# Ledger of designs, part 15: VHH binders against Protein DOG1-like 4 (DOGL4)

Target 1, 232 residues: Protein DOG1-like 4 (DOGL4), of Arabidopsis thaliana (Mouse-ear cress) (q84jc2)
Amino acid sequence: MSKMRNLVEEKFLEFYESWVIQLELYLHQLLIAHNNNTMSETELRHLISKLTTHHKAYYTAKWAAIREDVLAFFGSVWLNPLENACSWLTGWKPSMVFRMVDRLRKSRVVLVEAQVKKLEELRVKTKFDEQKIEREMERYQVAMADRKMVELARLGCHVGGESVMVVEAAVRGLSMGLEKMVKAADCVRLKTLKGILDILTPPQCVEFLAAAATFQVQLRRWGNRRHYVTHS
Below, E stands for the ipSAE of ESMFold2; O stands for the ipSAE of OpenDDE; V2 stands for 0.75 times the mean of E and O plus 0.25 times the DockQ between their complexes.

## First folded at step 3 (VHH)

Design q5 (from a14 with R27F; framework vhh_6qgx_2)
Fold by ESMFold2-Fast, scan of step 3:
Structure q5 (fold): chain B 232 residues (1-232), chain A 124 residues (1-124)
Amino acid sequence: as target 1 above (232 residues)
Amino acid sequence: QVQLVESGGGLVQAGGSLRLSCAASGFTFSSYAMAWFRRAPGKEREFVAAISWSGGSTFYTDSVKGRFTISRDHAKNTVSLQMNSLRPEDTAVYYCAAGSEFYLPTDADEYDYWGQGTRVTVSA
């Protein structure tokens, strides 16, 4: 298992590095589209489609990797300490994106009343789904501390090789529970992103995606500059 | 017309260092990701390192990680590869590449433009 975990981490690190490089290229295209107001609606929709496909590719790769070793996504080696500190259930916190939308509204984005209403409805639903997952985490933590798990931990301290198999089976069960929970959180993320993009016009979508990508890229750069990572 | 010109190749002893440079012209340098690939005699072209359009992200093949450093200079329209602790297996022709859309940095097919290459020979 530790051998397979190390391989999963190495493969996902390779994927994530290339995924971030492409995100930066898309961010550049989004900034050009925003600043040069000559792009047609069809061209803007095409660019938005590229970004949504890019995010779907991330979750496709993540779910494949999590099926092999979900624990690799808790304290991920492909993220710097600052990125890890800002994580909620192995990724961005869904409700955080509405703070970005609110900042854009107050700056220069003109939203019609119907959009404001739909965004508020989506915000409420996203917070509800987020809290439901937090309750699942609480139940998971309680299950980890229950009598059976405490008994298995005690056995692992006192008996030999046969107890290792029982503990290993329990760890596999824990991993399956975490996999389900992380996938549920990722579904909330994707539903929230899709919901926002469905409410916004193509130019507003470009502004939103540019803001989101800028934040993600800057957070990574800030963490890397503040904490030097040595490539060994 | 897009042009990528590599320089800095040469002969070096194992454990030594070399700095490769690639000068770009004919396109908006800041809009392109840049990469280095190499081809050893009798082998296929393989990925070495890549840097995003902004310089904020870098990717390296495992065999050079910790030894090679890729960087870019937007004012000079150059990308550089600092190669330290060179090994005989690093002997190859090194190619500079530019890609406007860059998903898998290890895949040569993702790059639109290529230089002619610069030869690096590492003696035992």
Scores: ipSAE 0.000, ipTM 0.104, lowest interface PAE 17.4, mean pLDDT 81

Design q50 (from a14 with D109E; framework vhh_6qgx_2)
Fold by ESMFold2-Fast, scan of step 3:
Structure q50 (fold): chain B 232 residues (1-232), chain A 124 residues (1-124)
Amino acid sequence: as target 1 above (232 residues)
Amino acid sequence: QVQLVESGGGLVQAGGSLRLSCAASGRTFSSYAMAWFRRAPGKEREFVAAISWSGGSTFYTDSVKGRFTISRDHAKNTVSLQMNSLRPEDTAVYYCAAGSEFYLPTDAEEYDYWGQGTRVTVSA
């Protein structure tokens, strides 16, 4: 378990570091596109496609990793303490991205009323999906505290050959439950991202993706420069 | 399985108020999003209002926004629709529905359980 966990963590750490370096390169391209009005719609759509493919690659790698060790994603070694403190079920909270959308109201490419209404509808649906996941996590936590799980924890305190095997089976069952919930949360994230990009024009998509990537990169830099998490 | 029973419908004059109630079965109720839909004579069923399992999110159709309020009471296993400033065009049979919060709350096809309906008539 410890050895398998260490290998999954090291493999994903290596993947994530490369993924973030590529995200920073894409962010540079997004900022150039946002500040330069000479790019064609085709060029903008190609850049947006690169970003969506990059995010899909992250979830493909993540789902392969959580199948082996989902617990690696709770308190991840590839994230600094600030990034970990800001996590909701191993990633960004889906409703949070609408704060990035609000930046578009102050941009030179203003949202039209029809887009505002569709974004509000998507926000409400995203919050419903998010609450559904929170309810499932609550049920999982309650199930972990049920009589059988409490008894299995007691058996772990008096380790013998038979009790070790029973505890290992229970831990695998708990991991499978967490994997299902993390995948459900990631599906809400991907649906929310796709929904926003479907509503926005290509210049607005570039500005939204630039805002989201900037926040992610800056949060990582901020946390890497801090030796503690602020409590104020 | 969720069982839903509506009550509170009746005849009211334009400008009046009515409170609809929907009673649902036990612990199952607290796991579902709840909604109200209505069907006017000779028309298709339309969305009115929805509330999440926690009560933290509500959604309304534009024509009732500011006039209707949806709420839920977990102790009584009920969802209520307070209808104020009623108009003749609000005349319909009102249905309570229960479904998964993963679905779009305005789409009738997303709801798994439905009540039999309660009739609301608003006279001019």
Scores: ipSAE 0.000, ipTM 0.098, lowest interface PAE 18.3, mean pLDDT 80

Design q51 (from a14 with E110D; framework vhh_6qgx_2; at its last look DockQ between E and O 0.85; V2 from the best seeds 0.00; counts 0 for: pae E 10.7 > 2)
Fold by ESMFold2, look of step 4:
Structure q51 (fold): chain B 232 residues (1-232), chain A 124 residues (1-124)
Amino acid sequence: as target 1 above (232 residues)
Amino acid sequence: QVQLVESGGGLVQAGGSLRLSCAASGRTFSSYAMAWFRRAPGKEREFVAAISWSGGSTFYTDSVKGRFTISRDHAKNTVSLQMNSLRPEDTAVYYCAAGSEFYLPTDADDYDYWGQGTRVTVSA
């Protein structure tokens, strides 16, 4: 991408490329486990643990990076345009993950009635939490527009140390607000994932994690091919 | 920061029962999966039982399945291991552990917080 990437973007690009390669390796293991019913429950739990640890590592790195530059995660240089277009507050939309859960109900993997009830309760709570964050973002956008109008009007008449200090304070306030919203969205993502994995049996968790990883990998592959086509 | 304190160990005859308790402190107790591990003399720690953060899922090693029951009480901030039909092979120091907020592995190395252990001796 741009040769003028800042340090945060360069470091996270290197991390993300390695992280996705490892995700693809885990996807291979998930597909073997899904297509082969000879693995013990203990072996399945170990594989699931590797996947959840891998996802936690992503958020650990992300949260460290957004403290330095949250704006890098809006229109990220490590994602292609399709991946960026599909992002909701710098990541996957929590309520949409239930489409993968719906595929479990239609496969040969049987969900019992108690699981179905718990999943529907989680779906409703996830949607509620998403709507709370969307309302917070709307309030933030209104506040940002009000602040931006005032700051731009003052900057139109001012170039100097005082206007620089006001702009820098506004940018810091903007970044802190965005960081808070990104972390809130990530918390909903993690709560939703944790809830799904707690409700599903280990074989069902393997199928779910395989579906999620497949979607992420294919979105990356398809977006890269489309970008080339749009250039030609 | 989580502190774990086990209690309830002791001497019992084979076929007897014992209830272990683990008192936990910390602001995020309800967010952790909890497990019991044990270490027999001269051996490494081995997994015994785990319970999810909500208490909705449990998992047991094969040798204790049907005999041991793990449970948690969010109001008292405790996790318990009811051990029935005890055998001499169950003799060990039992450790309470708190692990991943995300999912529960069975490997000791994946648990972050540990108690000091409570001794269980089962006599023939």
Scores: ipSAE 0.005, ipTM 0.389, lowest interface PAE 10.7, mean pLDDT 81
Fold by OpenDDE, look of step 4:
Structure q51 (fold): chain B 232 residues (1-232), chain A 124 residues (1-124)
Amino acid sequence: as target 1 above (232 residues)
Amino acid sequence: QVQLVESGGGLVQAGGSLRLSCAASGRTFSSYAMAWFRRAPGKEREFVAAISWSGGSTFYTDSVKGRFTISRDHAKNTVSLQMNSLRPEDTAVYYCAAGSEFYLPTDADDYDYWGQGTRVTVSA
């Protein structure tokens, strides 16, 4: 079951391991902040900014990596099977975060009517954008079985010379399409997160981010325990 | 890249009002959080107010709460700071800033672009 990793996979694996460690540190800080009523709004905002910067760094790294090999992210070796199973176009599904917000509301987070309305609007928009991307992805996937790809399939794995060049060109074309889809998905992720954080108060943001980070970290832990995955 | 140009500074008496404006270049204005900072003589630059990319959220330093109002006009690519009930301690060079972060930050380091500043002097 051992998979040969390419350079992009190795580099991103290392990055992601480090990134997750830092996320856990921020999670700890978020939890402290959540339980500490003495922190000023400025302090809370500073913490939130640090975390959002951290997330931004992830996408910066991701986008750099996908330019090199977007396919690496469709079999993310840095994720366990559970994490991968929960992935939508190489990341978290944007609409999922609204479920988190809903759970927070049911627990102790009190949102004013204006916030609720804005969140609903954002949710609708997010879902619309997701569906649009899904339709495009579906179209893309169906189109994969075009004449050219069928011919390439016919050539099989034992191709040489000019055939190799043709295959490489085709793969590059496919990769470019996939990269566009991934970037589109990431755009929706970022917009959704940006929107939520714009609607919530700083304390609510802290709580939301803590919940999200907790979920992410726990998902990783659960998956690792279940499948005995070592990423390093 | 975004260029920011502040205007509206001047001399005003204590208790008076002043409206600062910042004009942003480019077509990506709507994606940036905008903020005002100020530097008083002999002091470090300090955060004054910020407004989110959408304009849906604002934040103010405590000393200006209730007196200052930050707003933005996406159609005009401008951000404004309405300053009421001005005090001598509000005397400073005011800077407009733009940040690409997807949260409303208060730290100067989180803003990518800065204006040249406009001087506000409040006399006693």
Scores: ipSAE 0.650, ipTM 0.854, lowest interface PAE 0.8, mean pLDDT 90
Fold by ESMFold2-Fast, scan of step 3:
Structure q51 (fold): chain B 232 residues (1-232), chain A 124 residues (1-124)
Amino acid sequence: as target 1 above (232 residues)
Amino acid sequence: QVQLVESGGGLVQAGGSLRLSCAASGRTFSSYAMAWFRRAPGKEREFVAAISWSGGSTFYTDSVKGRFTISRDHAKNTVSLQMNSLRPEDTAVYYCAAGSEFYLPTDADDYDYWGQGTRVTVSA
């Protein structure tokens, strides 16, 4: 409700648009690297490092923004409706990246048995962490409903500035709970990404990151393909 | 948050072996990538070897590949560099580094914490 919430939305919109433009530039470099067998392992590792740093920058900016206004991330104004419809706790669902990993089995990039075993172990762990967060969110949603009912009753009983302070404290408490849940989900995302990259070879990392970035960029473009015509 | 102390440097004859160790202190050691860099007199710091946060991935510069082996012990908070078939061109001060990035970096600028270095001299 405050001016600070509008500022957070505006600032993150500006950040996200620039971040996506840079992601598209990195995607172009990943596709060149994937289609070109002349890059050294050192060059491939440097490119992968730039992508991981770019993703880390996103979460650094996101966590700063949710500390100010976590509600901005539920139905985000910087995402189109298709992107919002595909979101799980304000971002990509961690287990979905294993579908992209499965494509590596069917491409020119060949996974050895040791990698397959480690990826399956990571998939199971990721699914477990994901389900734990889903249970926590369900419990939080029940608590939110109970608190809102109580706060509606309280608003009818308080007079003057004390009512404002009590409402602000309650909203802060609800936002803190959501912030913890979003950060927990983001930690699972980062651990899953970090784990996959640790298991894969540099050429496999390039193909995986290219697939992930392609999906993210195309999802945004598919959603933005909708056109509105002015009716007079 | 992480402090690094190197040991194991010294004088060794060409063809010999030496094991460097890096002791790390700090609560987040298990989350960091670890690397060894070296610097010969009058030259810039160059990458030697790196090991991921889990120990599951390693990378070596071409000149040491097959001769050097990097390993880590999470229980002891140590990273080791086993150097075999040493050559006079391996003479340098060797530095241990720790980085918070979640991929295996090879650029010195991607590492946040550095040790003071340990000297390795390989005579002909």
Scores: ipSAE 0.314, ipTM 0.686, lowest interface PAE 3.8, mean pLDDT 84
ESMFold2 (binder alone), look of step 4: mean pLDDT 82; pTM 0.844

Design q52 (from a14 with E110Q; framework vhh_6qgx_2)
Fold by ESMFold2-Fast, scan of step 3:
Structure q52 (fold): chain B 232 residues (1-232), chain A 124 residues (1-124)
Amino acid sequence: as target 1 above (232 residues)
Amino acid sequence: QVQLVESGGGLVQAGGSLRLSCAASGRTFSSYAMAWFRRAPGKEREFVAAISWSGGSTFYTDSVKGRFTISRDHAKNTVSLQMNSLRPEDTAVYYCAAGSEFYLPTDADQYDYWGQGTRVTVSA
């Protein structure tokens, strides 16, 4: 069973591949918009809305999937090893997006002082929320090693349907804890993304989203090329 | 209205090169995204390459990436497809397409104007 994919993994793999293809298409549109200073504010807002909806679709699908099998998101089969190595609690680390924001200071679409102040306030709050979740993860890991869980694991080593059922109940309880933690991390991600987009102008939003999508797409390409380069 | 006329098709041997051109006539060529699609005998129409209205972005189907190059000339109202290292599998009728939307450049339904096609035959 160690090499088999369950139905949740197969279904989300299919979803994720389609989602990434669409992200690459949106990235091309963002790059077109960024290189063109004649697009109207209405056109830019429409493009930003499409990207926002696309990210919301990802979290809608993810939360449905983690309700069925949260463990599928720890070491995901739809991600290459490099993407998995760069993950923080099943996704991007919220504070890292401020590096994409910092690039806006070097662009032709300059951040004003009021925006810089609001972004710094958001960065500090995001870091605080992130650290709070990291402390909760530490507490969860300690609870997994709890004496009661170790005793239940011993029972599972014996042949018998009754022992298996008791262990399965304990694993379900642990999975519920992970689901809540993953959702908490995703909520910080969504709050951070919304906060940044609320502070930035439409041209700045386009540049930010292009930077974020470029990083995600390139990370996937670098990881996929690793095997080809080393074995070809 | 926009009218599209393809040219440059013909017979070429495997490994050879061919350049297709699409001449656009009508109002405001520069506001349209342009694409090349092909239809091989007995097969459905498939996407080959697309170029944004500004010329700043290009998209290719995997089977032609690195071999084909799409470009546009706003002064001449033309879009071109340079095809290198041609394979027998590239044998098809090639169609030029123009569309005002560019959200899904691989989707044929995004394109409102189509040419009549030019035939490319690659011999082994």
Scores: ipSAE 0.000, ipTM 0.101, lowest interface PAE 17.4, mean pLDDT 80

Design q55 (from a14 with F59Y; framework vhh_6qgx_2)
Fold by ESMFold2-Fast, scan of step 3:
Structure q55 (fold): chain B 232 residues (1-232), chain A 124 residues (1-124)
Amino acid sequence: as target 1 above (232 residues)
Amino acid sequence: QVQLVESGGGLVQAGGSLRLSCAASGRTFSSYAMAWFRRAPGKEREFVAAISWSGGSTYYTDSVKGRFTISRDHAKNTVSLQMNSLRPEDTAVYYCAAGSEFYLPTDADEYDYWGQGTRVTVSA
């Protein structure tokens, strides 16, 4: 853990560790459901609902935390270096989730053409929303080089009451801008997740969620042990 | 770098068969997913068939299921499209495409490399 942790980082670290433990428990349930076709559609829907509620709980906690300190989510102390290296705007890149579709195609329950078409439409929409956010982030980065920001950086070299207050106000404004962009990215993530689950049948949803959770858990495990995937 | 060269196009009567082949150059071909797309005169490019890099997964548009078969030969660095029971509406320029990803094989934007196309004309 980082010794530079602030209160927001400490609180979210505690939350995230608990959240990942619960995700692993849900992953075990998803794998059991996937291998056992005796579960009813109602039981599968209940399990899917638990996973969606779990992911929504993550975003509820995240948005509360970024309201206090959005910068805690850039280079997060609760994520290992590998997890941080794979992050796009503080989380998974929405379009990358469609890579999990390859796992669904290898299942005994295959995707029908209507589902493939809807997934294609959703991917195009997701990529469009993703690019809009990337343009906003680019504009934010350009604003960091604005004359006013350069002037404030110079003032920061001469710390005093007036200079400190002016710099703090500017930093607060920048943080609010980042908060808006992070929330926008998270909204695309949630819309993409919901869209995929709406297109898939309950057994396919279970397989998709199992694949996603497996990847997240394994990525964390690999990074914690400094063991990276290699082509053998 | 991957270069794709199509062959096998031509004129055929309805009910006939054609086999399209796509030859790829470059040592990374075996890591690529492959697809066939077609564009009929005055229409948009549409998906026809796709095959994963391992050959374990295949996808077809509904109008060609049961009539077309996509296959690949890693030793020859080729992907083939066997077209049976051809119809006049199958008339189009057929394009071979290669991409490193296989999550939405029907999406043309997921393919990084494209051949120049081969013409298929099916007469009534």
Scores: ipSAE 0.000, ipTM 0.113, lowest interface PAE 16.5, mean pLDDT 80

Design q56 (from a14 with F59W; framework vhh_6qgx_2)
Fold by ESMFold2-Fast, scan of step 3:
Structure q56 (fold): chain B 232 residues (1-232), chain A 124 residues (1-124)
Amino acid sequence: as target 1 above (232 residues)
Amino acid sequence: QVQLVESGGGLVQAGGSLRLSCAASGRTFSSYAMAWFRRAPGKEREFVAAISWSGGSTWYTDSVKGRFTISRDHAKNTVSLQMNSLRPEDTAVYYCAAGSEFYLPTDADEYDYWGQGTRVTVSA
């Protein structure tokens, strides 16, 4: 079990480091596209497609890893303490992206009234979906504190094959429940990202994706510098 | 009301090829993920392939990887499944599905709209 758990963490750490390096390369391309008005709509759509494919690859890898060890995603070893402190159910909080959209709008993005209305409708829907997930997680935690938790606490005092089997089965059940919750949260994330990209024009999508990637990359750099200073 | 209409099903010999198409009517599905599922006689519905709204990501069940290719045409509002090197085990009714979410593409419950299905029979 512990060897399988360590292998999952090791494999996803390797994947995530490579994924972030590629994100930084895409960010560079997004910034070039944003600063240069020479790219065609077709070229911008191809760049946006690369970013959406990159994010989907993350969730494909994450869901495969979570099936093996969902607990690896709570306090992840591939994230620094600052990144972990900013996590909501193993990832970014969906409503935070609307703060990024608002900040981008203030800089130079010209949004028409119809887009502003659709973005506000999506923001409200996203907050509603977040609250629904939070209520589901609270119900999950309450259920854990009932009869099952009392039984686990009692069995934890014993050594032996039969007691170990019962505890392992219960832990697997809890992990499956957490896997479903994490996937539900990731679905809200992907739905929110898709919704924003569907509302924005290709140049606006490039600006939004550049802002989001910049924030993610800088958050990692800030957290890594703090950790380095602490240990150096 | 939204409708998905499949076409291209039929009888084919093992080792042959067949191309299924799904046309969407009612509203545009340029923002929808599209998928193919199948159900063999006496078995449950299973995932076959999916394509993202942008066309940039595709997913396949292991038994069809390298043999089947999913593609979409945003201008025509269609999704297609090119099936090569067909096997008798591929015999099933194939269903087209569309979902507004980026949910788990292999989960049938995540898809909002479904076609009526098209029958594919692969002879030994």
Scores: ipSAE 0.000, ipTM 0.140, lowest interface PAE 14.8, mean pLDDT 80

Design q6 (from a14 with S31Y; framework vhh_6qgx_2)
Fold by ESMFold2-Fast, scan of step 3:
Structure q6 (fold): chain B 232 residues (1-232), chain A 124 residues (1-124)
Amino acid sequence: as target 1 above (232 residues)
Amino acid sequence: QVQLVESGGGLVQAGGSLRLSCAASGRTFSYYAMAWFRRAPGKEREFVAAISWSGGSTFYTDSVKGRFTISRDHAKNTVSLQMNSLRPEDTAVYYCAAGSEFYLPTDADEYDYWGQGTRVTVSA
């Protein structure tokens, strides 16, 4: 079982490896900031801004790549099988991020009642937007088995210029539908992150971002370790 | 497509007050962080104040904290800076900025749109 990578996959693999290395460096800075009682609010906001800009760079690169080949993001070659198994529409499931926020309730920098109320309102909105996307995904998957697609598959068994062009047009349509759905999911992710960071204080933002980065980095390490153990 | 137009600058005596206003035209400003920056004669651009896309978070540079208040009106698509207890060192050209960042950035490079600036002169 060997898969040849296309140009989009090769380019994004190189980007993602560098992006993860920089995420690990930012994680170390977040952990230092969390344990440092002398950092000013300006210094904390600057660190948070560096990390949020880093995440924004990921989505900028991703959206450029999916315009060329959205299928590269389903079962991605730059992710190990554990990371791929934990993906919801090519990334983290928006509602699950609130589990990381819940950890802040047990920290020494506790949430005030007004923040808890705003976070709960955001959680409800996020789940609603998430459900809309899940319904769109279901419709897409059902459409793959509809009469028209079955007929196009039959047509593809009979080689000819007209048949080839009709099948190519159908495949292009399917890719455009996936691109739209992936971008919609990413928009929910970004709005959820914006909402959380807007509600939290700078020290709480540092804790939240550190928890999220720790989970992402550790999930990658666990998956890579299991590959090594299976191989060895 | 997005344009920022500033108003409210002028000459004021030390200890006085001014209110700067920034009118934004553009359809997606609801999700933009808004900020005020200033540039004094012979100095580089300095961060003054920022307000988040929801209006729920604000941040000020230490030299203006307690004296300046940033606010926004989503219905009018405007951002205001109320400046009280003005000092000669507040003399600068004040710029309104908008950025699509999902946090409150303090670096000018993180803002996508800028106004032309409005001049504030505080006499001793």
Scores: ipSAE 0.073, ipTM 0.542, lowest interface PAE 6.0, mean pLDDT 83

Design q7 (from a14 with A33Y; framework vhh_6qgx_2)
Fold by ESMFold2-Fast, scan of step 3:
Structure q7 (fold): chain B 232 residues (1-232), chain A 124 residues (1-124)
Amino acid sequence: as target 1 above (232 residues)
Amino acid sequence: QVQLVESGGGLVQAGGSLRLSCAASGRTFSSYYMAWFRRAPGKEREFVAAISWSGGSTFYTDSVKGRFTISRDHAKNTVSLQMNSLRPEDTAVYYCAAGSEFYLPTDADEYDYWGQGTRVTVSA
């Protein structure tokens, strides 16, 4: 039996649907800016600021929601099955964002040597930070199988107010651990995005953000149509 | 290359108003929050207010909501904090900070650039 969506899930679903619609509108503006060489540097920086503010709004809403129910972000109801299958610790895998700059790397006319070197250093650091979080998540999963947790699970099989309260306290403790790990993963995501935008020029930032938004929007459309499961 | 200089601090009586200004010099501050933090005698540095580069998003700590207003002037590269209905508890050194919009505006550790501070004293 499927559990009905709780208030946190309903509120975030409403937020996320609106957030994606606005992302698509920003993507359209990014594509126009990329194709139109008449925009000033100030206008490009304004558009980049809109995108960074938009992504920041997502994490602000996410962290508020996680404080109330972190488990809502594992197998999220506002994401389709394909988006959920592609999630790494409740979001995009940080190192994947470097694939969005592959187009820029294919032409040295666009990226100078110094930028290429800084991007490579950032990529290596990002992968290192990912591995640290993966090890912490593994330790978390192992801790759930220790003697104390096994004993608490046995207590949960017996009906009684005291047993119920002890199990609920343990589950709350586990949720706090997950919240910390999800926030750590989000910090790596934000550091990676900041690092890329700090290395790139405003026109290159527009091109990068357009590539990232295009991928995010297309992944959602593919999953909504389930095109990936069709066969001959 | 980026420097922040605060001005507008001073002595004011409870219920009064002050306007703090922060002048930014150096490179353009696109995709940067501009924020105000304060440190009261014997206390840790705390978040007061922040504004996005576009000016479309503003953030305030609960104790100043409705009393303080943060604003940005792109042409002059300045950020201002209008402080109304001042209380003795607002007495502190106020710092201007600039940092990436990719982080929480309340996290002091994520700000890359800081001013020297301007002192605000609110008397009973």
Scores: ipSAE 0.000, ipTM 0.174, lowest interface PAE 14.2, mean pLDDT 81

